# VH-VL binders against Peptide methionine sulfoxide reductase B3, chloroplastic (MSRB3): the designs that were tried, part 8

Target 1, 158 residues: Peptide methionine sulfoxide reductase B3, chloroplastic (MSRB3), of Oryza sativa subsp. japonica (Rice) (q6auk5)
Amino acid sequence: RGTAGRRRLQVVVAMSSSAPPPPPGSVQKSEEEWEAILSPEQFRILRLKGTEYPGTGEYDKLFAEGVYECAGCGTPLYKSSTKFNSGCGWPAFYEGFPGAIARTPDPDGRRIEITCAACGGHLGHVFKGEGFNTPTDERHCVNSISLKFIPASEDSKL

## First folded at step 1 (VH-VL)

Design S5 (framework fv_siltartoxatug)
Fold by ESMFold2-Fast, scan of step 1:
Structure S5 (fold): chain C 158 residues (1-158), chain A 120 residues (1-120), chain B 107 residues (1-107)
Amino acid sequence: as target 1 above (158 residues)
Amino acid sequence: QVQLQESGAGLVKPSETLSLTCGVAGGSFSGYFLSWIRQPPGKGLEWIGEIDHSGSTSYNPSLKSRVTISVDTSKSQFSLKLSSVTAADTAVYYCARGMGYSYGEYFDYWGQGTLVTVSS
Amino acid sequence: DIQMTQSPSILSASVGDRVTITCRASQSIDSWLAWYQQKPGKAPTLVIYKASSLESGVPSRFSGTESGTEFTLTISSLQPDDFATYYCQQYKSYPLTFGQGTKLEIK
């Protein structure tokens, strides 16, 4: 559960929880199976590591209460309460659900890619130390097409 | 809707420093690489260098000793300084936004370009 | 540096023609190649990225293919607005490099 960026709070929270994060790669499909399930645009971004145009994403300006799931596998990735306006042109979140987000340095070492831990679907990149007034000092800059928003209902507790 | 606009002196004397600024409107620097690219009259495109939101830079080795790129996120702008200019630096200078992939980037938005002539 | 070589340097064609422009990389760049269109006095505009992906808003008559280190841009039925100079660009390795350009002109 170590997805928060605040060091002391993250350690305390992680030590207090016995629930493991979702196992990496728990959702596996062939490229052919993903092509059958995903739209061409979803396949380009989630499987081929594409990037959507800034300011054009479905969720760039959405601040309604709910949960953002992986568009490929349905794993919950972000609470709407972690979403903030960073001006990056993509939805921005300061932390994911515990264990939901995997991090991998780009081959050039300049950026850190974020993916859905369950299916490996490409989400975007995480940036640190930009001085945003958030609990983690992190910005998860995420393609809208990688996400599916599930609105909160009267019966939902988020 | 993103717009990039170059500004700066259109005439620079030999041996002096060329200084240009790119204003970014309708978006922010966050999550992008921002590049300078030049084109001498009648010739092709040459990548000069790039900067990201954190101020991390990469420069074309052919120009590295003379180039400085900086970012001012509070003004939504980034700037190019090219020192010790000669007539060979006469070109249209473009700023461009790079779309991020694992290795490098392609450019989806370009400024209109500004001609800089090096002449006494 | 990865050298990008375009051929031909100049291509004369008529409206309605199928035209193909080639770009060769001096070493493997996988699919990390973009194509740009530049009209006189204007900034370049993106046509194709990742070798074969059509940029949003670009007409479907444009297409890109790859075979090893050789890449092509094809315009299936040339329109008046397509007369321009075209540049390829690799983004596999730094420094980022462009081809020398192919000028597509009216016959």
Scores: ipSAE 0.000, ipTM 0.520, lowest interface PAE 13.6, mean pLDDT 83

Design S6 (framework fv_siltartoxatug)
Fold by ESMFold2-Fast, scan of step 1:
Structure S6 (fold): chain C 158 residues (1-158), chain A 121 residues (1-121), chain B 107 residues (1-107)
Amino acid sequence: as target 1 above (158 residues)
Amino acid sequence: QVQLQESGAGLVKPSETLSLTCGVAGESFSGYYLSWIRQPPGKGLEWIGEINHGGSTSYNPSLKSRVTISVDTSKSQFSLKLSSVTAADTAVYYCARVPDYTFGEYYFDYWGQGTLVTVSS
Amino acid sequence: DIQMTQSPSILSASVGDRVTITCRASQSISSWLAWYQQKPGKAPTLVIYDASSLESGVPSRFSGTESGTEFTLTISSLQPDDFATYYCQQYYSYPYTFGQGTKLEIK
């Protein structure tokens, strides 16, 4: 199919909460290339759809201000302001940045997988209609290992 | 521990609507699904459908055209309506909890005692 | 729909016996299978989940194993309280389906 080769242009690296997500499928690498740049645990989860142990993730109980990026491609996925305490063993968000999160039904017919729309990295699953008091009534239950937290920077002109 | 208790009319006439309620006591049902399952006398178990705290439902395709499940969170109860009943709908009806479905745990860990509904004139 | 077939339909045994009940799925269901015990006139109760995980409070004489699409419930030393009908249930795919049941009765 080849969408590369003679197109060796600069790839935009996501940097802040104001940056829009890249188009779906815009970050493509072979599994060998992903294995070279990801840790073994990141590769297992992002590329092989693994799950981290509940309650052990780095971001499970973090509520600092910032942006959560895809650990694989750096695409901004979630604002810290959408993170809430669902009581589960993984970080939970009620919505992603527009177009950042792709959804695919699992073979079990019950759960809906969520992935980074740009690179296809596995994040976790989304659940709807649980009665949480959030704007969407959705819970995006996400592996911490799939994410990289970027703390908010203060840029005051006063 | 969660306690589930079915209630409703034990006799329903053919072509009418079967209506049952399940009362939930103990733990909140936030974070799990509540299901209806039936068992005709001397036969096996058939899953009817499920609902969560927010009202999201899923139904067995074999019954979907006739079944409605609803929830009343203020009364800690959920209800089953099955329309156009026939003698084949005579069964013990159970309500049961699906534990944390977030992790694929779609088995039934707590069951009500069951209520017999007979479809007869 | 996924069909669950149990064997035998009736199993006669004596207290102290090792008994084995089998359940076969019509397709792969991974380990997404539960076993329930139903005593006469009572609701079913959970015995095993995830094919081999023992439910809290259930005696250790109960165990579950899997091999492909074949699942087995074993009671290592049958007690009087164990005479009941046993059902398997798959929760891999929708709709959830149950086996037809195995009645464990006194020999």
Scores: ipSAE 0.036, ipTM 0.648, lowest interface PAE 6.1, mean pLDDT 86

Design S7 (framework fv_siltartoxatug)
Fold by ESMFold2-Fast, scan of step 1:
Structure S7 (fold): chain C 158 residues (1-158), chain A 120 residues (1-120), chain B 107 residues (1-107)
Amino acid sequence: as target 1 above (158 residues)
Amino acid sequence: QVQLQESGAGLVKPSETLSLTCGVAGGSFSSYYLSWIRQPPGKGLEWIGEIYHSGSTSYNPSLKSRVTISVDTSKSQFSLKLSSVTAADTAVYYCARGSEMATIYYFDYWGQGTLVTVSS
Amino acid sequence: DIQMTQSPSILSASVGDRVTITCRASQSISDWLAWYQQKPGKAPTLVIYKASNLESGVPSRFSGTESGTEFTLTISSLQPDDFATYYCQQYNSYSYTFGQGTKLEIK
């Protein structure tokens, strides 16, 4: 169906875990609490909307099977099967799990920020209509430090 | 090795249109925003505008009414047109590549620059 | 439009000196600031990005700091190759703006 924009949506994730997926906005912490549990670089990117150096991220060139979770809250965000090589210097995905990714236009109106819907952690930006041969023609360009890769061999979530 | 190279007429008459082309070689044309930046003799740098390989553009508001940037992906080139030129448009014109994720960036590679003089 | 103001406009120094150039933003830009070096007749080259990150291949004598809306570029021990004009650039948002430049010249 059509997209509702601002509406709260149920997060539906295909998982093998017995734990239910977190609902949107369900992970709430003060910035002091986030600073206490995140590394300095994770805090800079997830909470302060920083950007990692291009081409250096842990997942930039990783194409193994698995699931990418939010490094802050552990919410599943992307299947490895949606990852593609866009050449942008950061891991790129053409779609997230249903309801997992929130979109907010930047104040300049030129790009759309993507965040973890559960905790608000900054992931990167989404770009549309660039002519990539993917099902969505979208590029979710994401900081590796915003993600934690869970290999399929460890605990299958696909 | 990434190389950017400007080309076009070095002399333009007042009221006419300045036209320049930038050739991009040795790197990914499709992964980065590409910009035009100018520098009047003895003065500082002024960003003119940007383009992505899809044809998406953004222009400096002070120049927006006179600027058009276009892209030719088959030739790995992008071009600048600046209309209704005056002596104030005399400058060295650089093409440059944006280095960060997509829309907000610094410039990691620059062309050598080409001087355009506006005179009758 | 974010205005970038550099000081001083001209800085005279000797080889071996520690020099500091300042750039001030008219509003918050977080750490979205780059520094460029331009030698006469040449294109600018990147020195520092994201306020304090040294570009690959740039000598370690160059460093950048951030304090609110004030940014500095420091050269710890000036070499002959360092005499050039330096520009700061904000990339917090469209439209990109540069400082007016600081010319570093021999004393």
Scores: ipSAE 0.006, ipTM 0.508, lowest interface PAE 11.3, mean pLDDT 83

Design S8 (framework fv_siltartoxatug)
Fold by ESMFold2-Fast, scan of step 1:
Structure S8 (fold): chain C 158 residues (1-158), chain A 119 residues (1-119), chain B 107 residues (1-107)
Amino acid sequence: as target 1 above (158 residues)
Amino acid sequence: QVQLQESGAGLVKPSETLSLTCGVAGGSFSGYYLSWIRQPPGKGLEWIGEISHSGDTSYNPSLKSRVTISVDTSKSQFSLKLSSVTAADTAVYYCARAYDILTGYFDYWGQGTLVTVSS
Amino acid sequence: DIQMTQSPSILSASVGDRVTITCRASQSINSWLAWYQQKPGKAPTLVIYKASSLESGVPSRFSGTESGTEFTLTISSLQPDDFATYYCQQYDSYPRTFGQGTKLEIK
């Protein structure tokens, strides 16, 4: 089971993670529609570009296998395998799925905002060149509230 | 272009509440933490506390029982209230923006406002 | 609370000198340290962040280093505009704490 179960799980995760994200801007809703489907805290962060308090997020210290989706639109954003402990007080990832993450310089030009490419939901910011031992030398610092963790299949947990 | 500007009464009587406001102009309020920092005459810097866009606060434990920081995002401002003041609270008060949402260093500071506690 | 200790408290130097000021943390703060410059009557301004990263617009004569809990700010060739008080600040933990300051005075 061990290796056979992990290979089947890895194939499922790989197929899910390799699926193309919805096209940029493909999920469009009015402010009223977003307020109807999001909690007030999710609306504040995803639509109003808020930040959750450091160390309080549900996924800050979670390292289970699975996929992190956009809490607003359900688009897969990050594989759990790209999550690392940066010590920042928010979940950190070194890369997103291809095309899933949009980048926009903040108005002051000093930080780069990251958003869900499909719906525009605010995730956090990306930082480069900090010397972390990761393949990209990037840190995607992301609000837990912006994410929904989907654990690897139930069979893998037995 | 980000500008922070402190305002409030420059003279407060002992036992009363010190109240200051910081206006934020020219840049995003969201995604940053806004702090109050003070400096007594001839002394060093002391961090008072911080607030997020959503109103989440963290206070210096030495001041926590007397400090309240609040935010008004519709006016792009945040405020400090320090109760039961004494002469030891005489200081220049600065508002400052933390650059990194990861908690951090202060990239923009207001010019500071002197508050004197005297009868 | 993490205590930040700066040395020296006062440093007298001449234009053109290389000067180094030191900041020591009472426990590990990783690289989460910033340096600020404060001129009389002015607000502090950021010089270095993350121990060794130079803030945009700050002259290249400023540099920072780290070794364990010891951090230094070096100015390779002092200019008149550099005479100021310098503060280190850790941002590893709450509460945020500053060093007591190093006053750099003209000799």
Scores: ipSAE 0.000, ipTM 0.530, lowest interface PAE 11.0, mean pLDDT 84

Design S9 (framework fv_siltartoxatug)
Fold by ESMFold2-Fast, scan of step 1:
Structure S9 (fold): chain C 158 residues (1-158), chain A 122 residues (1-122), chain B 107 residues (1-107)
Amino acid sequence: as target 1 above (158 residues)
Amino acid sequence: QVQLQESGAGLVKPSETLSLTCGVAGASFSDYYLSWIRQPPGKGLEWIGEIYHSGSTSYNPSLKSRVTISVDTSKSQFSLKLSSVTAADTAVYYCARGRYSGYDFPYYFDYWGQGTLVTVSS
Amino acid sequence: DIQMTQSPSILSASVGDRVTITCRASQSISSWLAWYQQKPGKAPTLVIYDASSLESGVPSRFSGTESGTEFTLTISSLQPDDFATYYCQQYESYPWTFGQGTKLEIK
């Protein structure tokens, strides 16, 4: 779909909260197909459920206005207004777009894995009840490399 | 400075419950996952389980049916109870702090208590 | 569970020697591996984290490397303080698991 950081000069893409959620599994590819189109690091994280080093991610300290898409399939996952500073070594969001995030308990029972509902790409984990001052009291702790940030439309002209 | 210290009875009878407490000082208690790890005499290390200040716990599946970890945030301490003990539970028990910023992502242990020997014997 | 296998179980060496110990994971753990040093009667102390990052205060003679599921801890010139048992630990998935230990002893 897009290149990381690609600018749009006159096109505004908005997601309505009333839009239907993306159907689960609407983007299906073999692991060989994913490996062909993803970087090795993206494949490790999105398809093999890896974790990036804390504090090293591109979006860990980014609070610019925009939308975070799945790096694998381009599905919008989080709006920048839900991003908060949890002190984490990874970007944190208190909620995703309706229906965009799938939840699966890890086999160890400790964590709840979050994935892109459309393609199954691994994002990270969600935690609840930690006392953050957010509307949901949830922390979606997400690998930067699982995401592509799309800045809010840029005028760049005065 | 960060200090972890174990306390509890050093001798427990077979079939009874082993109870230990770990006091945490020198750092924010609420920002870290806190674990119990044991080491039988002459053997290696075994992770028992962990807790976050909210009371959220995770246990080693091999011990889950016998383990309860609890937290007392007001006292900056957390505790281990291991039920139905046998001689195989004789070990040095450590409490340890997981390093990363207060989150349930994979981590390693940067601070350990000195350890306390618990012997299971009649 | 992810199994961590260390080799050798015992390694005899002399001061000044280059020493390498190995840890192998039963499945991919990315770089999520730490090395600990434990002296008799004492708690373990962190040496290396994230496979190759040296913990603050640890001498530069210690280094870690990774290749697939194989990880090594190397001491470039062994000192008297280094005789201890070393453990690796994976933190890719629960339960956290440790290797069985490598005892580094005086030759």
Scores: ipSAE 0.011, ipTM 0.525, lowest interface PAE 9.2, mean pLDDT 83

Design U10 (framework fv_ucenprubart)
Fold by ESMFold2-Fast, scan of step 1:
Parts: sequence; C-alpha cells; structure tokens
Structure U10 (fold): chain C 158 residues (1-158), chain A 123 residues (1-123), chain B 108 residues (1-108)
Amino acid sequence: as target 1 above (158 residues)
Amino acid sequence: QVQLVQSGAEVKKPGASVKVSCKASGYTFTDYYYMAWVRQAPGQGLEWMGLINPSGGSTWYAQKFQGRVTMTRDTSTSTVYMELSSLRSEDTAVYYCARGLEYSGSYWYFDLWGQGTLVTVSS
Amino acid sequence: EIVLTQSPDFQSVTPKEKVTITCQASQSIGSYLLWYQQKPDQSPKLLIKYASQSFSGVPSRFSGSGSGTDFTLTINSLEAEDAATYYCHQTSSLPPYTFGGGTKVEIK
C-alpha cells in the first residue's frame, strides 16, 4: 500500500504543480522513514513542529510566480498569487489550495496550527482578523523549510 | 431555512453569454463553505464545472471550461454567480450550485444543492 | 483527471432486494468518495461521505464501503422511494472533482 501511495503522489506532481492535493492523511510514514528522506532541519520542523528563525527563510521575501509544495510529501499547498508581505519574518499566504491545509486549535485555543493535510507536516499557524488587506482576513504564517517552491512554467496551471 | 436559491430559466442564442445566480440563506456565506457549480445535460450525468471560495473569491475551474467560465460572488447579498460565455447548443443543461464543507480539516462533502437553473441554447 | 467508472449503468430490482453499485477510480483517492441519489427533476442528495460515513438523516439501509480505487454503495433492502439515479463523486483531486457516469435503479 505504501507503493500505491508513493505512485499517487508522483503522478500528482508529474501532472502539474497546480494539481490537486492527495487525500488528507494519505501519506503516512514511520519516524525512521521520514528521517531517511528529510534533512535534519526539515525533520525538526515538519515532524517535530519546530520553528525557523524569523527573517532567515528562503521564501520570506520571494514573490516569483509559481506554486509552494509541501517539502515532505510534494503536495501543492499555496499559489504564489496568495502570498503577501505581512512583515512578520516568515512567508505569509491568505489562502491554501482546497483541502490542502489542515487546521488544529492549539490547547490554549488562541492559535490554530496549520499542517499539510496529506502527510501531517507542520507548516506554522493561521491568524485571523489582523486587518491586512487580503481577501480572506487570514494570515497563514509558514516556515520556509516546510515548503518547496516550484517556479511557473508553460506546463503549470496556477 | 438553510437553502440555496437559483435564478430562473434562461433561453440564449449560440454565441451569447449567460450568468446564473445562487443566493445562500440560513448560514454565514463566508464561513468555512465553498460553492461548486455542476451541470447536467438533459438525460445525461453530472458534470463538475468549478469551485469558488466565497470568503476570498479564489476559483478552480475544470479544464474543459477554462477560458469560458467565470465564477464570482457578492458577499453583501450572499450570492455566487456562474457566467458561461460563447454558448453552444451542447451547453443546454440544468446548472446547479452546491455548498461544500471541509469537515474537521480532513475531508470534503457537498451537502446542500440549489434547485437548478435550466439554460437552453437554441438558434 | 481522475476517471470514475460506475457499474452497472442500469438495474431493475424487485422491492426488498439488495442493490450493489460499484465505482472504480482510475487512481487511488483514499476514502475521498461521496455517493449521491438523484430523483427525476430534483437536485442530487448526499447519502455517503468519506466512502463509508452516512450523512445525517439518511436511512440505515444505505451503506458505503471501499478505499483506494474500489468502492461500493449498498442498499440493503430496496424501498419504492429508492428508485433514482446514483452517482459517485471524488473529492480527492481538484480540478476537477469528477463524478461517475451514474447508475439508474428502478423498481421491477
């Protein structure tokens, strides 16, 4: 069954960076399997819910056209067109692809964790009602290391 | 009283455009729910056209309709619109809007459907 | 796009008989499959979500099963009001969220 799940992810990636996310929870791996395919810093953030230092992320100030995928499983998470400058020190998006982003309230109820719905990889947190001029009144504050940017090409449908 | 009410039947000539409306009531239009458009030609099956997030206005269209379909919303009236241009006789169909919910951040379903709008394309 | 193949296209069934409808996906969709009932001149009605979870208010005679590529809708004991066309619908891959071709069930 792991082979079938891997083939499905590869097909989705091959079709286009704009292709829909695989089913929530469909990418499941052991801790050892994740450690084998992720860098130590990717494992710390995606699997252990770490946070990168503000202002240091590769995508913090990148506004090129393309798609942001989950660094762990390759699921498309955000269109570059939803990225905005919030000034917070991390890449910020106002909306993910439908079904791509899972939300889980933190125990204190104030923060809402966002994860890749397919693999459970930690992305960051979503905030609401901050007065940014965005269509959703949401800010998805995301670790760069949780993401892989795929530049736009003639094959992409963003 | 949770319902989706669509605009009335339309008769159009080939080459024209049609704009169908879908008014939501009984729930908060911009909270958690997306809206899909699905059509059905007489005697045929269901065909998915696209999806809109009423909160942000983001849209996702089936490739078959890309370039001809435009989905928009008006949050002040809780209404979603589907506009289809360059109409052909094969566009004759009942057009439905349907409310979609991502439950517990884990899966999607479409539980509430409009009554349908018949669009007839004839010369 | 993901293609959903339903079988059979048509069933004529005696009341109280068990009805089985299958839906096969061209690639794995996990459990992200919905089942709808549509009666003539009416909108579709959701029956089953997440492959096997009954939607609220749906009679217990309806059940869904399967995961990955092979799915089944079962009507345990057909009632007269169950004469309708049934559609499977995947919500795994967008765009498009595709439908199966439908299965028409009528009373013998």
Scores: ipSAE 0.000, ipTM 0.507, lowest interface PAE 14.1, mean pLDDT 83

Design U11 (framework fv_ucenprubart)
Fold by ESMFold2-Fast, scan of step 1:
Structure U11 (fold): chain C 158 residues (1-158), chain A 121 residues (1-121), chain B 108 residues (1-108)
Amino acid sequence: as target 1 above (158 residues)
Amino acid sequence: QVQLVQSGAEVKKPGASVKVSCKASGYTFTSTYYMAWVRQAPGQGLEWMGLIDPSGGYTWYAQKFQGRVTMTRDTSTSTVYMELSSLRSEDTAVYYCARDQGYTMDYFDYWGQGTLVTVSS
Amino acid sequence: EIVLTQSPDFQSVTPKEKVTITCQASQSIGDSLLWYQQKPDQSPKLLIKYASQSFSGVPSRFSGSGSGTDFTLTINSLEAEDAATYYCQQYYSWPPYTFGGGTKVEIK
């Protein structure tokens, strides 16, 4: 199952029309550089693998159309159409953009961490086989603070 | 019931452009499904051209068609479009739209009826 | 790109006989293989997904098998309505999706 190819996202404004998704590990910064551009809470979660309190996130209850980008590097991570209500207290998605989400087993072996593939920013964890009626039967449980929502517009490209 | 209804047959001269439409019904157009375009020259096999995400408008094209093909959508009419420019006689084919499962890319479950595009001088 | 090679190109078969169609991938694709049926002047219809799982509504006489590089579509007892061209497709390496060249099955 799966795909081996990378998809090319079409970004029209602020870069060439043929810009591909950023390669894994392509956004590299020192801890000091990240602290300079991130808020303290964004740094805690994206760089130090923190977790926001359940039910408190900006996007926990948001179901508007748009795209969720990495708050650290701006890489598109999730479409609003993949967002569903799992009841977990954090925004839940059943699938990310191809190549955008990296997976790493936690040291305890029980959970699988998900990160932004481009910059390594911590997003949350993915769970499988819980019986959700989605195409993947996956739940990506994600910190709102790790994301930046870009609302959809009929006349604009992201 | 899911239906994909395509526009009618077109006859074009070499160098012209053609724009084929595919109207979806029976499901939420802006959900997780993508729409693919696949063509078939007379008596030949199937050839994938590209993919569009109706929700975000993102597109992915086969290298062979890069620079000549453009895929767009109109969410208000649940319609996707495939425009092919600089037509050659080799572009004579039936053009199909087909619903893709989205990011999993598992299979094309529903197909349009096809649109015959004939390119002749 | 991954190349899919189908064999045979053409087969003329007596009703009720077993039909075997093969699809060989130029590199390993796991179980990321689909089978389609296309009748003359019609759009393709999905028969098999994930190399071996029947799509809903497909008659039980159709089955798929294989993994890696070698795949087979079997029609265990050919019916008259099965006269068609059959295509395999991979979705392992993308873009592009690629199709096999097709196998035309006719009734004697």
Scores: ipSAE 0.006, ipTM 0.486, lowest interface PAE 15.0, mean pLDDT 83

Design U2 (framework fv_ucenprubart)
Fold by ESMFold2-Fast, scan of step 1:
Structure U2 (fold): chain C 158 residues (1-158), chain A 123 residues (1-123), chain B 108 residues (1-108)
Amino acid sequence: as target 1 above (158 residues)
Amino acid sequence: QVQLVQSGAEVKKPGASVKVSCKASGYTFTDSYYMAWVRQAPGQGLEWMGLINPSGGYTWYAQKFQGRVTMTRDTSTSTVYMELSSLRSEDTAVYYCARGGYDYVWGSYFDYWGQGTLVTVSS
Amino acid sequence: EIVLTQSPDFQSVTPKEKVTITCQASQSIGSYLLWYQQKPDQSPKLLIKYASQSFSGVPSRFSGSGSGTDFTLTINSLEAEDAATYYCQQSSSWPPYTFGGGTKVEIK
């Protein structure tokens, strides 16, 4: 995918996010296989449920048009139009693509983990009822390292 | 040379509040370092309380302390503060500040620690 | 939260002998494990980061190893100044950062 170097292919892939997402758990790999294809930091966050330091993420302050894919499996997760400024040091979205985000209560029951539904990659946590003026009143607080941004077009970025 | 110097010991009654300071030297709060607060009850292990970004003032607290702990900073004096309210006897502990670094390969770590501040809560 | 279990909780060791301390995580944390030394009435000092990377100024007799769920701190030849409590800490998942319960090492 990265060797293509063709924005048109990336745009087409991003646009296909309107299609149904891959079934939950449809991307299965061993930890050894994930380590072979992910960077150490991607493996820590996506497979070991790590958290990046606040304010350090590539997408924390990015508001360009495009689609955010799972860095592990390439499943489209969020439209840039759902991204908003929550002021907390991580990229925040108020909703994902239908069926793309799985929710699981943390063991202490206080937070709800969000993962890529297709591959189980850890994204972050979802918070509700914080009074943000968004359609869902939800904040999906997501690690930048869990995501790969696909610009809508080269023209929109320039 | 990095140094973190904390305020002196405090004795408080149950229900009171305590505010502990941590003054940094050898680096600046415009650098990419965070500051953590970690406590240790007598004879017990280490317990993480929360984290502050001194440059921006943003804070993150452990759920156990949410609603009772407040972390602040004063960039003009390179000082971070941790205030704990509604004190109980179980809050008797040494409170440490610790400088937090982050590296994409090596992850997060706490490299320099203050000398600790003993807070005793008793009648 | 990730729970770290240290073993043993106490160890009395003859000078110059090898000391081994283990830390077990409740789930895989890769290599994102730190080791600290704490002497009585002193603050913790960072020894090892990323399971095996020595922090600046740490004597070479200290080494860390392991990945996934099982980690070991080794002191290859115990010196008198090494009498302390040793703590592991995971840096994989935050908040919260979590610490092991500690291992106290005393000289015989």
Scores: ipSAE 0.007, ipTM 0.556, lowest interface PAE 12.6, mean pLDDT 84

Design U3 (framework fv_ucenprubart)
Fold by ESMFold2-Fast, scan of step 1:
Structure U3 (fold): chain C 158 residues (1-158), chain A 122 residues (1-122), chain B 108 residues (1-108)
Amino acid sequence: as target 1 above (158 residues)
Amino acid sequence: QVQLVQSGAEVKKPGASVKVSCKASGFTFTSSYYMAWVRQAPGQGLEWMGLIDPSGGSTWYAQKFQGRVTMTRDTSTSTVYMELSSLRSEDTAVYYCAREGIAVAGTYFDYWGQGTLVTVSS
Amino acid sequence: EIVLTQSPDFQSVTPKEKVTITCQASQSIGTSLLWYQQKPDQSPKLLIKYASQSISGVPSRFSGSGSGTDFTLTINSLEAEDAATYYCHQSYSLPPWTFGGGTKVEIK
């Protein structure tokens, strides 16, 4: 896998200072380059728009404090404070960082695909008006495999 | 454009096994879809048997069929297989493969094969 | 696990009349309910996904509604080609996936 420790540390520091996410489309790689740095499962989901089986994801039941980054490009996507229990079998968030999440309407229905705005990696779908009473009235239903959880400070590790 | 083509009808004796194939075309086989098997006994309703993830090979079987069913795939031919062993007369049914979409925090069967009749008789 | 109960089992209907089929889940399944149509000697075909979402190529006379435990499929004005068995199906959370017992609709 192509995890870069130095790049990850720099991203964590930047998020602590409320740095804005990278511009849309700013991370571009060839298919061969993505295959070289992603696991087969990550490649299937992030690049081929796959979906992990419900209830199997690493972050489905995780509620520790921290930030969720794009597993492909390291862009911060969601704060743990926006994560909630929707019971759907995938991690659910009600809001992404400003500009971090791109939306594309699904032509076959009223659903909207969500992707990492920086690299185009597939995350899942967003739903509205389901009565969860979140601040946005939205549920971002996201593959765990599309995400990398970065724990907050030592306080979050108890 | 999407098509699922299943193997032909089979007649088996009790205790034998049967392996049904389902060849997919018109989509990327290992993309965002699982493949499911559903059977229907004569004059009866639909019964889910299990599913397979063609990309990873992972399977999930209904408890009723655990130990008797095996689902496999061959990505080079875009084909999934369902093998049912220790056949009994009550296994006589039409067996369907179906493409399982997993796009919206749940699943649905959007395309179905034509069905394969398996008759188990002495 | 999750049991789906359909009503009625059978319905004989005059052409152009409205048909209503219900499906009740043993526990809340949100909107993770689908409807299929199966004509004699044919494979099932997806009619409605996620309780109320239309499918391209399915006539507008078919509609779905409901959430939680109570769901309805409506055929607003029955046509001859609608004679079939209709099944509800739940795909909520984790397998096993289950189907309702079916409702056979025929024309008088």
Scores: ipSAE 0.006, ipTM 0.546, lowest interface PAE 9.6, mean pLDDT 84

